# VH-VL binders against C2 domain-containing protein 3 (C2CD3), part 40

Target 1, 169 residues: C2 domain-containing protein 3 (C2CD3), of Homo sapiens (Human) (q4ac94r1171to1339)
Amino acid sequence: SSGLLDVGLRYRRSPRTAEGVLAARTVSISVQIIRACGLQAAAKALAEREPALQFSATVGVNASVTTHLSFLPQGEQRRTHPVACSFCPEFSHHVEFTCNLVTQHCSGEACFLAELLEFAEVIFAVYHENTKSASDIISIESCKEYLLGVVKVPTKELLIKRSGITGWY
Below, E stands for the ipSAE of ESMFold2; O stands for the ipSAE of ESMFold2 at other seeds; V2 stands for 0.75 times the mean of E and O plus 0.25 times the DockQ between their complexes.

## First folded at step 20 (VH-VL; framework fv_ficlatuzumab)

Design aa3 (from c2 with heavy chain S106P; at its last look DockQ between E and O 0.51; V2 from the best seeds 0.68)
Fold by ESMFold2, look of step 20:
Structure aa3 (fold): chain C 169 residues (1-169), chain A 122 residues (1-122), chain B 107 residues (1-107)
Amino acid sequence: as target 1 above (169 residues)
Amino acid sequence: QVQLVQPGAEVKKPGTSVKLSCKASGYTFTNYAMHWVRQAPGQGLEWIGGIYPSGGYTYYNQKFQGRATLTVDKSTSTAYMELSSLRSEDTAVYYCARGGSYRGEPRAFDIWGQGTLLTVSS
Amino acid sequence: DIVMTQSPDSLAMSLGERVTLNCKASQSISHYVSWYQQKPGQSPKLLIYDASYLQSGVPDRFSGSGSATDFTLTISSVQAEDVADYHCQQYYSYPWTFGQGTKLEIK
């Protein structure tokens, strides 16, 4: 009835700036997607409405994970390569999100990013990717990507915890 | 047909500014990031910065010391890169390049303009 | 900044030979690397993204592999039209950076 995703989040120091260039300063959030487990229950539930998934729900899914930081543009989303035929895939994948320090010209520095992090989330979406031979690329087929679950991890603890956030969600 | 159209050449004097254009067509302009990359004669490629047209979110290479400014005009599907305080070392071909994907996964630069040759000389 | 180092700097091959071009990152970048072909007088053309995915319209003789720090572009049977400069690029962390390029020629 439910799966788990093992992840880690960490705040990283700003890249260096050229002398006197303040508006271009950035901070990075490093995200590690370690592994998932318990995906069979999600796959079986989905297969009740998607007959094309019945085989995969029995033998293993081709899992991949997208990662998005809620206040950044969608184009900054990242994706793992799929891990074939498993209900407990190991990803061991790292991504990095670069965030601008946004100040209002009259009112402050860096406080805009801190305010965003107070209410922001890192959003993980776990998919099954149904792979086909190259000969089927042009043909009309069922959707090749199926959402298994979504995990959201708030970023506000990064403002407090220097070591970051890790664990199962 | 997806394409990015740039002027062929520009000649400028040191100390002045230039505003280079990149006209996009054949796709939804606001769905993709636009990046700028330059190539000095006999040199490799160097990323200048990128912009997301829908929200105006920008990223810059700090090497340009605040001299580069990226903007867009959504009504004309045109991206602009302004480079100020020009010097001879800025002589290069300047490309615009489309980044991003329909799933939000960066696929690097899948469509490139033909480039504008900027020559900075006295 | 992440430094991308390509090798060799230049390479001359006979038609039909297998070509392997290398790109090494100064830190781990997962699979966030792309490869471009740039023919004389032309803009770069995307060949490979995410280390190993072939861009649409690129011939099957091109392939990419690698992860973490070491990446390769392979041309299984080089053809005359493959004469070009080849660039790798990382998009793991801003600023995006390119390798210095590898020039491929036919003997």
Scores: ipSAE 0.737, ipTM 0.880, lowest interface PAE 1.0, mean pLDDT 84
Fold by ESMFold2 at other seeds, look of step 20:
Structure aa3 (fold): chain C 169 residues (1-169), chain A 122 residues (1-122), chain B 107 residues (1-107)
Amino acid sequence: as target 1 above (169 residues)
Amino acid sequence: QVQLVQPGAEVKKPGTSVKLSCKASGYTFTNYAMHWVRQAPGQGLEWIGGIYPSGGYTYYNQKFQGRATLTVDKSTSTAYMELSSLRSEDTAVYYCARGGSYRGEPRAFDIWGQGTLLTVSS
Amino acid sequence: DIVMTQSPDSLAMSLGERVTLNCKASQSISHYVSWYQQKPGQSPKLLIYDASYLQSGVPDRFSGSGSATDFTLTISSVQAEDVADYHCQQYYSYPWTFGQGTKLEIK
């Protein structure tokens, strides 16, 4: 997996009401998935094990990216639409993760968001998606997807950088 | 086969509380978020909050934070929404709706309960 | 909060006509929009998710499109059973919000 992913992360304090701005109980982390490049090597490696992908490894993949924040429920993950037939897809995709400032452990102890962010990660998974039916994405009849690579970006720098984190990973 | 079953109606006085239930069947309860949405008579839909049964992580519309409490009972596959300090404008149909999956399925509300009509009047 | 504004508020159509319903978000929300059909006295039913994907079991005369701020629901050939209220909903940012609805009738 020799590809790169261009992303940006930053805080976004999100008030619920004008009166609640100073007493907000959540913080949002905005994630931008800008583009990827160098996916041909990953596609070729995958095609060695998946003959059905030999055409895509030559011409281009239908790339999509899932994004997950490691301490949030898996159901909070986000997914881009696939970008067809490219080894350097442009996603220009924005997502937002809303995080409670305080959570409760099973031990009964409160856990603050800053403690979670110290060791947390934003996890990006890049897939090749075969053609999807416009009418049936959830069923077992959905197009098969193939993992091209995974990128993990630690969130602890978000604790100190006012402008956020951006770059290639 | 997948179903969310809710009681049909509740009548309450202003200033009291209500705890509405939503019993899930036909799927693995802990693999999906459960959300609550209300609809006042002749009005649009309003999201109240959501809960992930595994782990108990919750999100609230701040309009209801402090009055609404979402809980689950995993042993009976039942979600609950408690609304306190009831007012006449809380009169509405309250739906539970299934949403985001731990398997990364879309977060749209794909299964809805039939709704409970809550009437708040003196 | 993200405001979802639907247009028109209501419309009456002849059977077999093409219908386009609009939903505009107060900020960019990528593709995180769903559309629901709600028949009188019933709970909402999911039609479209992620702006353009058709939910299983929904007739293929329904389709969705759009991104960023402007989204549409299209019924290619309206049928009598399509009489309902239609709601859009964003799930880009908490709190989730719905549009005010569009009422579709047959004339």
Scores: ipSAE 0.744, ipTM 0.883, lowest interface PAE 1.0, mean pLDDT 85
ESMFold2 (binder alone), look of step 20: mean pLDDT 92; pTM 0.947

Design aa4 (at its last look DockQ between E and O 0.59; V2 from the best seeds 0.69)
Fold by ESMFold2, look of step 20:
Structure aa4 (fold): chain C 169 residues (1-169), chain A 121 residues (1-121), chain B 107 residues (1-107)
Amino acid sequence: as target 1 above (169 residues)
Amino acid sequence: QVQLVQPGAEVKKPGTSVKLSCKASGYTFTNYAMHWVRQAPGQGLEWIGGIYPSGGYTYYNQKFQGRATLTVDKSTSTAYMELSSLRSEDTAVYYCARGGSYRGERAFDIWGQGTLLTVSS
Amino acid sequence: DIVMTQSPDSLAMSLGERVTLNCKASQSISYYVSWYQQKPGQSPKLLIYDASYLESGVPDRFSGSGSATDFTLTISSVQAEDVADYHCQQYYSYPWTFGQGTKLEIK
């Protein structure tokens, strides 16, 4: 990838919840998606394979970020709203992932969250959302998104660091 | 035609259990989570839990204290919610609702018509 | 648990009037809010997701706005078929929670 993404990850301890029992069976991982930069190089590289992106690669992309925790279902992923026409968008976005303390491993065996976090990662995907096609005023395919890059942040440090993980990736 | 079909009514006595069904059709069952929401007479909506059919991953509202169990049968595209130790306060309409698409679309875009569960002596 | 508080509890409007329904979250939830319409004897129907996106097939007179803690559903010109209960729901953090609802009636 040609760009950088400024993110923060933090384990959330919930000693007092509104339900009082929720924290006993689940924990949360809080993720902050702060900003990105350097997206023009990624957009230009992609435009060599996708000519429809030539204009956006010159003037700015409509960037959005998906966030996925590798062992959770795809449906648990989160997406920012797009930031229009920028190569260095500011997202300032917060999401939470609720994780069961005990889950089924892909082998069918039960495993604890700590075992999953040792090898898991938070996966950030940066997309550009393109404009409508000028050749078809009713075209539905004009709402296409293009992958600009992927950032993966290992979760193993969350097992021991109370302050979490922050920085550019 | 995307739809979720539920039985119309169930009548149970306190202390027993019920297993409610939700038959999905018109879409790829494993691409979406299935959630369960109840509505007591004259009251608002209360989320019970959700399940992802492809991996069986579940989330529960802890208020049900483990009384609710969500399962799926992928071969019949059917979701189930079992509620045990029934009380009269469990009398409500129970909806299944589709959400949590493989693309991360988490709002409940399709709802079943609901099953009226009556718990009475 | 995140508490969603709707206001008003009920509202009576004349045809063609602008309606604004409010939903307040007990903590910041970004834009992870949906709005549902529920007519008597029917299941809820999705109107708005992610605070401001209109669901396919929903009339353009419906719109949503807000972020963080304060959210609104607006009906620009109320129609007779809009008589229903309206619910907001957050999906920022489990357990997912609904507001208590707002009942909309025509005078």
Scores: ipSAE 0.698, ipTM 0.856, lowest interface PAE 1.2, mean pLDDT 85
Fold by ESMFold2 at other seeds, look of step 20:
Structure aa4 (fold): chain C 169 residues (1-169), chain A 121 residues (1-121), chain B 107 residues (1-107)
Amino acid sequence: as target 1 above (169 residues)
Amino acid sequence: QVQLVQPGAEVKKPGTSVKLSCKASGYTFTNYAMHWVRQAPGQGLEWIGGIYPSGGYTYYNQKFQGRATLTVDKSTSTAYMELSSLRSEDTAVYYCARGGSYRGERAFDIWGQGTLLTVSS
Amino acid sequence: DIVMTQSPDSLAMSLGERVTLNCKASQSISYYVSWYQQKPGQSPKLLIYDASYLESGVPDRFSGSGSATDFTLTISSVQAEDVADYHCQQYYSYPWTFGQGTKLEIK
């Protein structure tokens, strides 16, 4: 594999209620998707099995990134707009995941957010959107997308680091 | 044909509760979140909360936390919103709206026709 | 909570005119904005999502733009069926919040 993704994760503190008492039942995790690099090698490797990628593997990919927090529903995932024709796209994108402090275990017992974060991951999937459309709204629904790579960042360090987690993965 | 069907009207007295229903059809119920939004007469839209039917994960507007309860019945593809301790200020049209697809699209692409809740003595 | 402020509050236009509606967020929300049309007595209808993507089945005279805090909905040539309330909504951070709305009328 050959791609890297520059990201950051941190808590976002919840404000007090209007009554001045801490009644927050959620915590937010802010995720920054900064940039990627090395996507040409990933595109070329995939083009060996996907002929539709051969042109893009030479000139540049239309990269987008999905971000998912492993214990949240799939529908909570976020997706960047694509960055056209680049092997080193700059996203400079921020997303936020809202997490309940207490959730139901599959057995019906309560599960606290800290327990989930010990073994959870933020999952980044990098795609190429192979399209020639002049309209960005309509072409998104008609284009074929190809998975270039997956990056998983453990969340357990958020339990101890006040400034969060950042770096290349 | 994707549809969200709601009862037309409910009349309730202050201090009681109501359980509003939203029947989904024409799509896989568990692939989308269901949200509830209200609109008081002549006022704007206010988000109440949302639920993911497959796992039961919920989000609430803090304004309604403790009074609103979102549930689903997957066997009938029906979402419910129960609102307790009703006040006259709760008089509004209550919409259900589909969002939160497995693709991460969160905009409300399908809305029910709304239920008019009137709270008066 | 993120406050969404729409302007103008109301607007009366002649048929065929270009209409611009504005929505401002109280903090940066990237492009996580949708626009809804609500005709009298009806439920809202999605027009635009992710600030600029046109929902399927919506006429192409509607368009959206903006990022960070300032967003616009444009109708290139207003038609009689466009008389409605228009709402913007953010879905960057819970709770999801709506603007107060803009009422569009034909003169």
Scores: ipSAE 0.734, ipTM 0.880, lowest interface PAE 1.0, mean pLDDT 85
ESMFold2 (binder alone), look of step 20: mean pLDDT 92; pTM 0.945

Design aa5 (from c3 with heavy chain S101P; at its last read DockQ between E and O 0.67; V2 from the best seeds 0.73)
Fold by ESMFold2 at other seeds, fold request of step 21:
Structure aa5 (fold): chain C 169 residues (1-169), chain A 122 residues (1-122), chain B 107 residues (1-107)
Amino acid sequence: as target 1 above (169 residues)
Amino acid sequence: QVQLVQPGAEVKKPGTSVKLSCKASGYTFTNYAMHWVRQAPGQGLEWIGGIYPSGGYTYYNQKFQGRATLTVDKSTSTAYMELSSLRSEDTAVYYCARGGPYRGESRAFDIWGQGTLLTVSS
Amino acid sequence: DIVMTQSPDSLAMSLGERVTLNCKASQSISYYVSWYQQKPGQSPKLLIYDASYLESGVPDRFSGSGSATDFTLTISSVQAEDVADYHCQQYYSYPWTFGQGTKLEIK
């Protein structure tokens, strides 16, 4: 395989409804963040510009991953807890993005979820989080995380592939 | 100071509608989601829905879908929840709550209003 | 809907005792759980988010743990001001849901 993250996307399975008394108005997309690799190379490359990363680039990074769906509000973003001191962390993390089937534009035109998925992407950002010093805890929060890479997975294939999308990116 | 200010009480008859307000201050209103949670007397908490003020994107508990409408007025930093076709079972304290604790990430409810007591009776 | 089940429903503790409150989800929800304290006549106050992270300004005697389906809130040494209802809440999947609550008293 070739890539930074092993991830999967699929529609959440819905049980069949006996009747239409309660009509579903949302669909959920399940996102799996399985594992990462190649983080030493990414950390070393970044350490050439960021001296604070020199030690971590040698021994292991404290990796965490944020994920969001491009057309949803930023507040729907989710983040893994960091996996300490590893260049090949296993996250095995599951996230659910709930999407309205229909949304309105300012022009008054309806926008269906399928139309959004044609051009949307799930964005994953991989960070290294340095151990917080005692002085950082009692002071104004400083920039403590370093971006190691960004992975974008288009959702277009989800419209066609009933089983979902999986693989390394 | 981050504050969410709500009116203390409202009294309504069954079959009517109510529009509850929640005035936010002390933070950038459009950076956080606003949620509505109710608590019937002697009962637990029940999530009604949430809204992202910047884009107007909403989520509803299906129990209230079709009766609850969440809106915002960005110019006054005020969130609104309208509940129609009121029933006596809707008698509860209605809270607004900010999605946080981080800017732009709606996780837990880090700031709560003091609640509005809605009484629905003949 | 994800059902959050709290136990016990109520308890009375002596000052200084260790309290453990439990919350069980009807499905795996990773660590997307928060805990709230609600004192009589007041709105809820956030204590713990993401199962184990302590909210700013909350005393260190409060801690949270758990993942998947089983979560706990621990008060290491109960104090008089801890008399309240305690609620767990999941935010893994909409609709967001709360447990029924646990009432803590000093006796």
Scores: ipSAE 0.740, ipTM 0.880, lowest interface PAE 1.0, mean pLDDT 85
Fold by ESMFold2, fold request of step 21:
Structure aa5 (fold): chain C 169 residues (1-169), chain A 122 residues (1-122), chain B 107 residues (1-107)
Amino acid sequence: as target 1 above (169 residues)
Amino acid sequence: QVQLVQPGAEVKKPGTSVKLSCKASGYTFTNYAMHWVRQAPGQGLEWIGGIYPSGGYTYYNQKFQGRATLTVDKSTSTAYMELSSLRSEDTAVYYCARGGPYRGESRAFDIWGQGTLLTVSS
Amino acid sequence: DIVMTQSPDSLAMSLGERVTLNCKASQSISYYVSWYQQKPGQSPKLLIYDASYLESGVPDRFSGSGSATDFTLTISSVQAEDVADYHCQQYYSYPWTFGQGTKLEIK
C-alpha cells in the first residue's frame, strides 16, 4: 500500500499476578506513531484554498499528529511535537491510552471493554502548524493549524491478534 | 479570572468519610478534566484521580481505588472528591487542579485551587 | 507505576547563577512531563509542559528540555523570588506521578 501514516497498535498483556483472571481494573492500549509520507500532495491541495500555505507546500510542512481512541474522552487525545519542514516526517512517538474495563467487575466472563473495542477506532489527524517566519507581527495566529488528513484504524483486530496491529494507513 | 475555590479546612475522625468540594469559575467547566492531588505535611505531591465533567469518565490512582469517589455537578460547575474510611495518614492538603493547557487536552495542571487542609485525628 | 526521581534533593545558589534541576523517569515517557513551582504555603504553579513549552506568564529565564527518560528544568539567572520547591510530573501513563521535589534556596 501507499499509506500516509505508519502506525502500530497493541494492548498490554494481562497483569502477571492475575493467574487465569484479571486483577487490574484498567487495560492499556499502546499507540505508536512512527512516520508519515506523501504530505506534499495534501499540502498542495490545501494551498489552493489557503495562500498562506503555498510556501510550506513547496518546501515542507511542520507536521504534527493527534491521536485519540474513539470511546475515551477527547481530553485523552495526545499530540506529537511538530517535525519541521518535511513531507516525510519521522515521529517515533509513543502514547498510552488507559481504558477502564467498565463500572461492572468482569471475573471469568467477557470483558465490557472488549465490546467497546469491537466498534472502536484509533483516530489520527495530521496537521501542518504554520510559522510566523513569513511575517513578524501580522500573523498573530501563527499557532494556526491546518488539517492535512485523517486516518482511522479499527480496534476490533486487537480482540483477536495478541501481537497487535501495525502498518501503513 | 479563572479560579478553583476550595474550603480552607476540614477536621474528621478516623473511620468517617469526607466530601471535598472545588468550585470552578471563569471557564467552560465541561471542556476540561478536573484532577485531585494531595500533599501530606512535609511530603511530595500525590495524584488521587481525575474526572471528565461532560461524560463522567474517571481515572483513579489504584492506591485510592475503592475509597475515593470523584463526581461533578455540571449545573454549579463544582467537582467533588469523597474519601471514605479515613485514617490519620490521610491528613494532607487536598488540591483540585484543572487538566490543561494544551489545546483542550487533559495534560499538565494549569490551574490549581488553594487546597483544603484535611485533618484526621481522634 | 512510573517513578520520577528528582536530583538534587536541595540546593543553595547565589543570585544570578544558572540552575539546572533534573528529573529521571523509570521508563520512556516520550515528552509527557510538566514542571511546577511551589512557594512556601502556596499551591503549585505550572512552569513547563510537554517537557519544553513555557506556560503563559512564566518568566523566560525558565526553560525545560529532555525526552524519553531524562528531563531538565533550567533557570538561566536565579532570582530571589525563585526560592521554592520544584516538582516534575509525568502524564504519559496512569497513575500520574510526581517526583519527590527539589528545594531551591538562595545562599
Scores: ipSAE 0.767, ipTM 0.899, lowest interface PAE 0.8, mean pLDDT 84
ESMFold2, look of step 20: ipSAE 0.740; ipTM 0.880
ESMFold2 (binder alone), look of step 20: mean pLDDT 92; pTM 0.948
ESMFold2 at other seeds, look of step 20: ipSAE 0.723; ipTM 0.871
ESMFold2, fold request of step 21: ipSAE 0.731, 0.763; ipTM 0.877, 0.894
ESMFold2 (binder alone), fold request of step 21: mean pLDDT 92, 91, 92; pTM 0.944, 0.944, 0.946
ESMFold2 at other seeds, fold request of step 21: ipSAE 0.710, 0.721; ipTM 0.864, 0.872
ESMFold2, last read: ipSAE 0.723, 0.740, 0.764; ipTM 0.871, 0.883, 0.892
ESMFold2 (binder alone), last read: mean pLDDT 92, 92, 92; pTM 0.946, 0.943, 0.948
ESMFold2 at other seeds, last read: ipSAE 0.713, 0.734, 0.731; ipTM 0.869, 0.879, 0.875

Design aa6 (from c2 with heavy chain Y52S R107S, light chain Y32S Y92S; at its last look DockQ between E and O 0.51; V2 from the best seeds 0.00; counts 0 for: pae E 12.4 > 2)
Fold by ESMFold2 at other seeds, look of step 20:
Structure aa6 (fold): chain C 169 residues (1-169), chain A 122 residues (1-122), chain B 107 residues (1-107)
Amino acid sequence: as target 1 above (169 residues)
Amino acid sequence: QVQLVQPGAEVKKPGTSVKLSCKASGYTFTNYAMHWVRQAPGQGLEWIGGISPSGGYTYYNQKFQGRATLTVDKSTSTAYMELSSLRSEDTAVYYCARGGSYRGESSAFDIWGQGTLLTVSS
Amino acid sequence: DIVMTQSPDSLAMSLGERVTLNCKASQSISHSVSWYQQKPGQSPKLLIYDASYLQSGVPDRFSGSGSATDFTLTISSVQAEDVADYHCQQYSSYPWTFGQGTKLEIK
């Protein structure tokens, strides 16, 4: 809930071919993850429940960001490499999601990408990677990283804004 | 103990259909895409398609569009691939593979089933 | 479809030698390449993802590099257990496609 993430989203189809109208079978949704700030407040709040974060909450977190399209499964998400020991990391990371222009819904009906984008979101999750020590070997595997915050950006505007969507969230 | 379990073999006649199963365990089934890949004897790997278990969205290699149908049963964590109008060149090992990673670093196939040998012969 | 072309089709190496396997995409795919090892009678095993990242549990003698169209898998000091077929795969554009494979043998 604390902190901000500076991102950009763009949508691009393949150009028309010289042979006439031939819609590309796929398009790219480009996601730019530029930077974050204000992560200390999130880290301090989490450290109240996770004592292993107390040091990181004072000196800096090892931040990484996952990016996920809401109509894709969680496993299709992408992740930045971590930026060590910072509360204001610069990621300068670009991710491209290749999407079919036409896909099938769970009912088997054809579904256009524009239809999905109307109600979809790009979901960003910011994590801290905590270094596992020998004394922490007993901990559950999920304790290797901690969720600092989640940002959701609607994709609806990609349908009408050819320049894309950018800003702080 | 993440694993994908497939039956070892299936034998079918040309012109019929087969429905292959892939039972997942050891992870949250709906968090990962499930893909199907085949390998004819002595040949390379060929991607058939993938399915998102949470929403049921499917992606097919157009080579198999109209013949392959991917489905899931979330209650049993089982993925299915049905291949219709079988022909002898469909004889291959059919793998299911988990797409992507929980951390979202790639869409690579990090867990594979042991494969089902489908033999299509009269 | 993006064609993934592997070279060579096969090679034989002495134990301890450095092995370089090549994979070329017919169009730019940024870093969306994975490498798999497949031993006879077994399913593929993920070695490398996103061109250069080592999958958990894979020996550190394996590494990957490349971007755009030209990718390599390197085994820094080949071992007897590395005898297998190696496949590259792109996941940049549907359909996902694999290279035809490279068979690695020990002399």
Scores: ipSAE 0.005, ipTM 0.567, lowest interface PAE 11.9, mean pLDDT 80
Fold by ESMFold2, look of step 20:
Structure aa6 (fold): chain C 169 residues (1-169), chain A 122 residues (1-122), chain B 107 residues (1-107)
Amino acid sequence: as target 1 above (169 residues)
Amino acid sequence: QVQLVQPGAEVKKPGTSVKLSCKASGYTFTNYAMHWVRQAPGQGLEWIGGISPSGGYTYYNQKFQGRATLTVDKSTSTAYMELSSLRSEDTAVYYCARGGSYRGESSAFDIWGQGTLLTVSS
Amino acid sequence: DIVMTQSPDSLAMSLGERVTLNCKASQSISHSVSWYQQKPGQSPKLLIYDASYLQSGVPDRFSGSGSATDFTLTISSVQAEDVADYHCQQYSSYPWTFGQGTKLEIK
């Protein structure tokens, strides 16, 4: 029915340097993580199997969002700071992924950015971070996060849509 | 305790290669990128490249492309950097540093190894 | 490549004074800046990430601010143990680059 996450994607050339020369061979993929919705339903569904979420599923989750490009190393993943106790958090988060026009797979093969964008996705994962309770201080586990949902946005439209793409996913 | 452990020193002749190691402990190795940074004596810090242990994807500073090779051994939680065709200008301390994670807030380098001093001289 | 320019190159301060270190990027890097402290013979230690967030375990006399191209590390009351080199780093655009450093000493 409705999407989980309101995001925006844009393809941008690297800005000119202070010397007025464009940065050759790099571009930026601009990712905006604006807000989320539907998190109560997601948390309630998960709480049916995970009692630790029962309270949060009723009063609000501590949501954060990770984002990464499918063709970049997972260590390039970026994350919003959590928004406390909400089912409709506003993140207003902006991330830029710098990409080479030609890049390399671990197999050693060169790839042009356009070839990567044809099949790639920006992947968003929405988490709840459970707050430590007094009983958890005694536990061997210090903290835990719970996956509320995953949103994948294909990048292929950046090849044709100069203004970028935005909306609920 | 989260640690990155590196050998203290390596001495090599020009034209040879070196493979530096970085042993990670105290965290899930595959959840964080591993980066390599060097510092020549009395000089600033210079990023060499990074690797994602889970997928093996690598990204290099173009200055080192073709000479540096980053690898990991997931079974021992060890990262490696091999630098070939060594020159005297490669004399520096080489750090491994833990970078961005799936669970992290940023790509900043929050844990650093002690560094390996590589000396390249004839 | 994004050039990170730090100022001043070196600084001598009296104990208890407020210290301001500057870092300027040659292009906009939003908030993708970190600051590191490096004492002689030691590895860098992370102080500030995302321009203004204090790393766990770092004294609260350290703070960061700035966006786009101009960034500042502030020490509200300098202590003797703060004698070190300070580096800024951008992680917005590859290759990731560091400033040349600022050396902080006590008079």
Scores: ipSAE 0.006, ipTM 0.544, lowest interface PAE 12.4, mean pLDDT 80
ESMFold2 (binder alone), look of step 20: mean pLDDT 91; pTM 0.942

